# VH-VL binders against q8wyp3r787to878: the designs that were tried, part 2

Target 1, 92 residues: q8wyp3r787to878
Amino acid sequence: FQNYLRVAFQEVNSGCTGKTLLVRPYITTEDVCQICAEKFKVGDPEEYSLFLFVDETWQQLAEDTYPQKIKAELHSRPQPHIFHFVYKRIKN

## First folded at step 2 (VH-VL)

Design ro4 (framework fv_romlusevimab)
Fold by ESMFold2-Fast, scan of step 2:
Structure ro4 (fold): chain C 92 residues (1-92), chain A 119 residues (1-119), chain B 108 residues (1-108)
Amino acid sequence: as target 1 above (92 residues)
Amino acid sequence: QVQLVQSGSELKKPGASVKVSCKASGYTFTSYAMNWVRQAPGQGLEWMGWINTNTGNPTYAQGFTGRFVFSLDTSVSTASLQISSLKAEDTAVYYCARGDYEDYYFDYWGQGTTVTVSS
Amino acid sequence: SYVLTQPPSVSVAPGKTARITCGGNNIGSKSVHWYQQKPGQAPVLVIYYDSDRPSGIPERFSGSNSGNTATLTISGVEAGDEADYYCQVWDSSSDHYVFGGGTKLTVL
């Protein structure tokens, strides 16, 4: 029931920064990306998406997924996982 | 496009109550605090407090406890300010303003609601 | 309680540079935000975090913050810049926002 989501911002020509977002449990990835575009002052939000890094693997989250639910599921696993949400450009 | 649209002006008698609403659109309502700022005629901006839109918890600045109540209706992305037992000194323009929980500035403001307590 | 001090008025000729100060004890250790308010209108954020500009705010607007004084600088002043300007900080000691008293900028 922690309503905070830590999101790192990775920009092509910038360092990696981060923000802690105060968001509802049922917020979608699409909604989180909109918040990130505003808070990280992104002028071309269509070029960015939210990614999940778990251990040494990464994946782009679909717009209709729920990051807080994903976070809760990762926290509930019997073996601790190192994971991060990263807002970054889709294309490398 | 982010918008904060406030209810229309009010003319009230001393002792009455008033409710000012602020409807948000264009962003995730619960991810930003809603602040209330007052401006008496010919005076400067005065911060009244904020409400946490995620938890519903209000925080009032010194001088705005008691007669002033901040509330939310998250189903319609609306924050409200209620003033009870109105006094002539409550005559002012009341603004809602969006604040970030990590950033300490107000990036979007409502157009203001004028509350006049009869003279 | 923490107090921000602004001059009540500043006059400047068109095309010249206006400087509006915001005084506060060790204000350089805080982040200062500036708002423009035209008659009958809501305030508009013009500078945040001492010197950053929101999208749509002309480059003529700049800010600085050091020691006990923050400054909003408006170069090449235009008639349309006539407004009241307010500085603002978050005071962590009292857990509240503090506004300066406002400065009326007159372009003559």
Scores: ipSAE 0.000, ipTM 0.647, lowest interface PAE 10.9, mean pLDDT 85

## First folded at step 6 (VH-VL; framework fv_romlusevimab)

Design s25
Fold by ESMFold2-Fast, scan of step 6:
Structure s25 (fold): chain C 92 residues (1-92), chain A 119 residues (1-119), chain B 108 residues (1-108)
Amino acid sequence: as target 1 above (92 residues)
Amino acid sequence: QVQLVQSGSELKKPGASVKVSCKASGYTFTDYAMNWVRQAPGQGLEWMGWINTYTGNPTYAQGFTGRFVFSLDTSVSTASLQISSLKAEDTAVYYCARSKFYYGYFDYWGQGTTVTVSS
Amino acid sequence: SYVLTQPPSVSVAPGKTARITCGGNNIGRKSVHWYQQKPGQAPVLVIYYDSDRPSGIPERFSGSNSGNTATLTISGVEAGDEADYYCQVWDSSSDHVVFGGGTKLTVL
């Protein structure tokens, strides 16, 4: 089975764009980062990670976490929270 | 200001029950999970489980099912831990601690509630 | 079940650097958080997500995590840093929190 994951790409120059990724349910954050590095043409992928932005809070997702599981948890609430997955530099 | 305030210490006999409460303030109660952590005298931190404050669903770590019950009263932003059929091995400081629902850390802790079980 | 291993004690002279390790299988794939606990007190978060510091925690505290070992580093150690230190991960596969056994830091 395959599902979609929306990921924003945040550049140092305040530019941002997004892509919708076709992913399997148990894809890891590490796998998502590899896909993002290729699709966003990142030359230094070791400097980037996947972040979750929700409720005005940033959280860096560990390599062995499952973004689709996180997405499902946030969507399962009766009053869904607004959230974004963002691929960006670890340090600015 | 975020605060977690726990109920006072308890001295109980084996076979009794105890209820420890944890009152939250300074944030939206249902935006964070509530975790319970135990620390026996002179020992390390032991995670007991968590309760999803939005759904009310508890998750118990191995060894903390049956006698241990996590509950909520969202109208007063309070989480509770009840221990039934108390044993001497339940003697410990019990902490509540908040986390995000998704792979988080514990940024705020209650002050701890000492439960002593002796005859 | 996933297990985190810490040395039971570490001793360091004032002003020197203390390093407290947390061992776990492929722990570098996980996010490690660190807590400081002084006698009679609740734990205090000192490092989260491997290397981030909460507001109010001095820059002397830093963290790293790679391979099978995460490390909490305290530079310029002060007497007030004496405490028990615990590492913690959230095992994403089981949705269970795991704590290390704790390390007692003695400044002497």
Scores: ipSAE 0.030, ipTM 0.735, lowest interface PAE 5.7, mean pLDDT 87

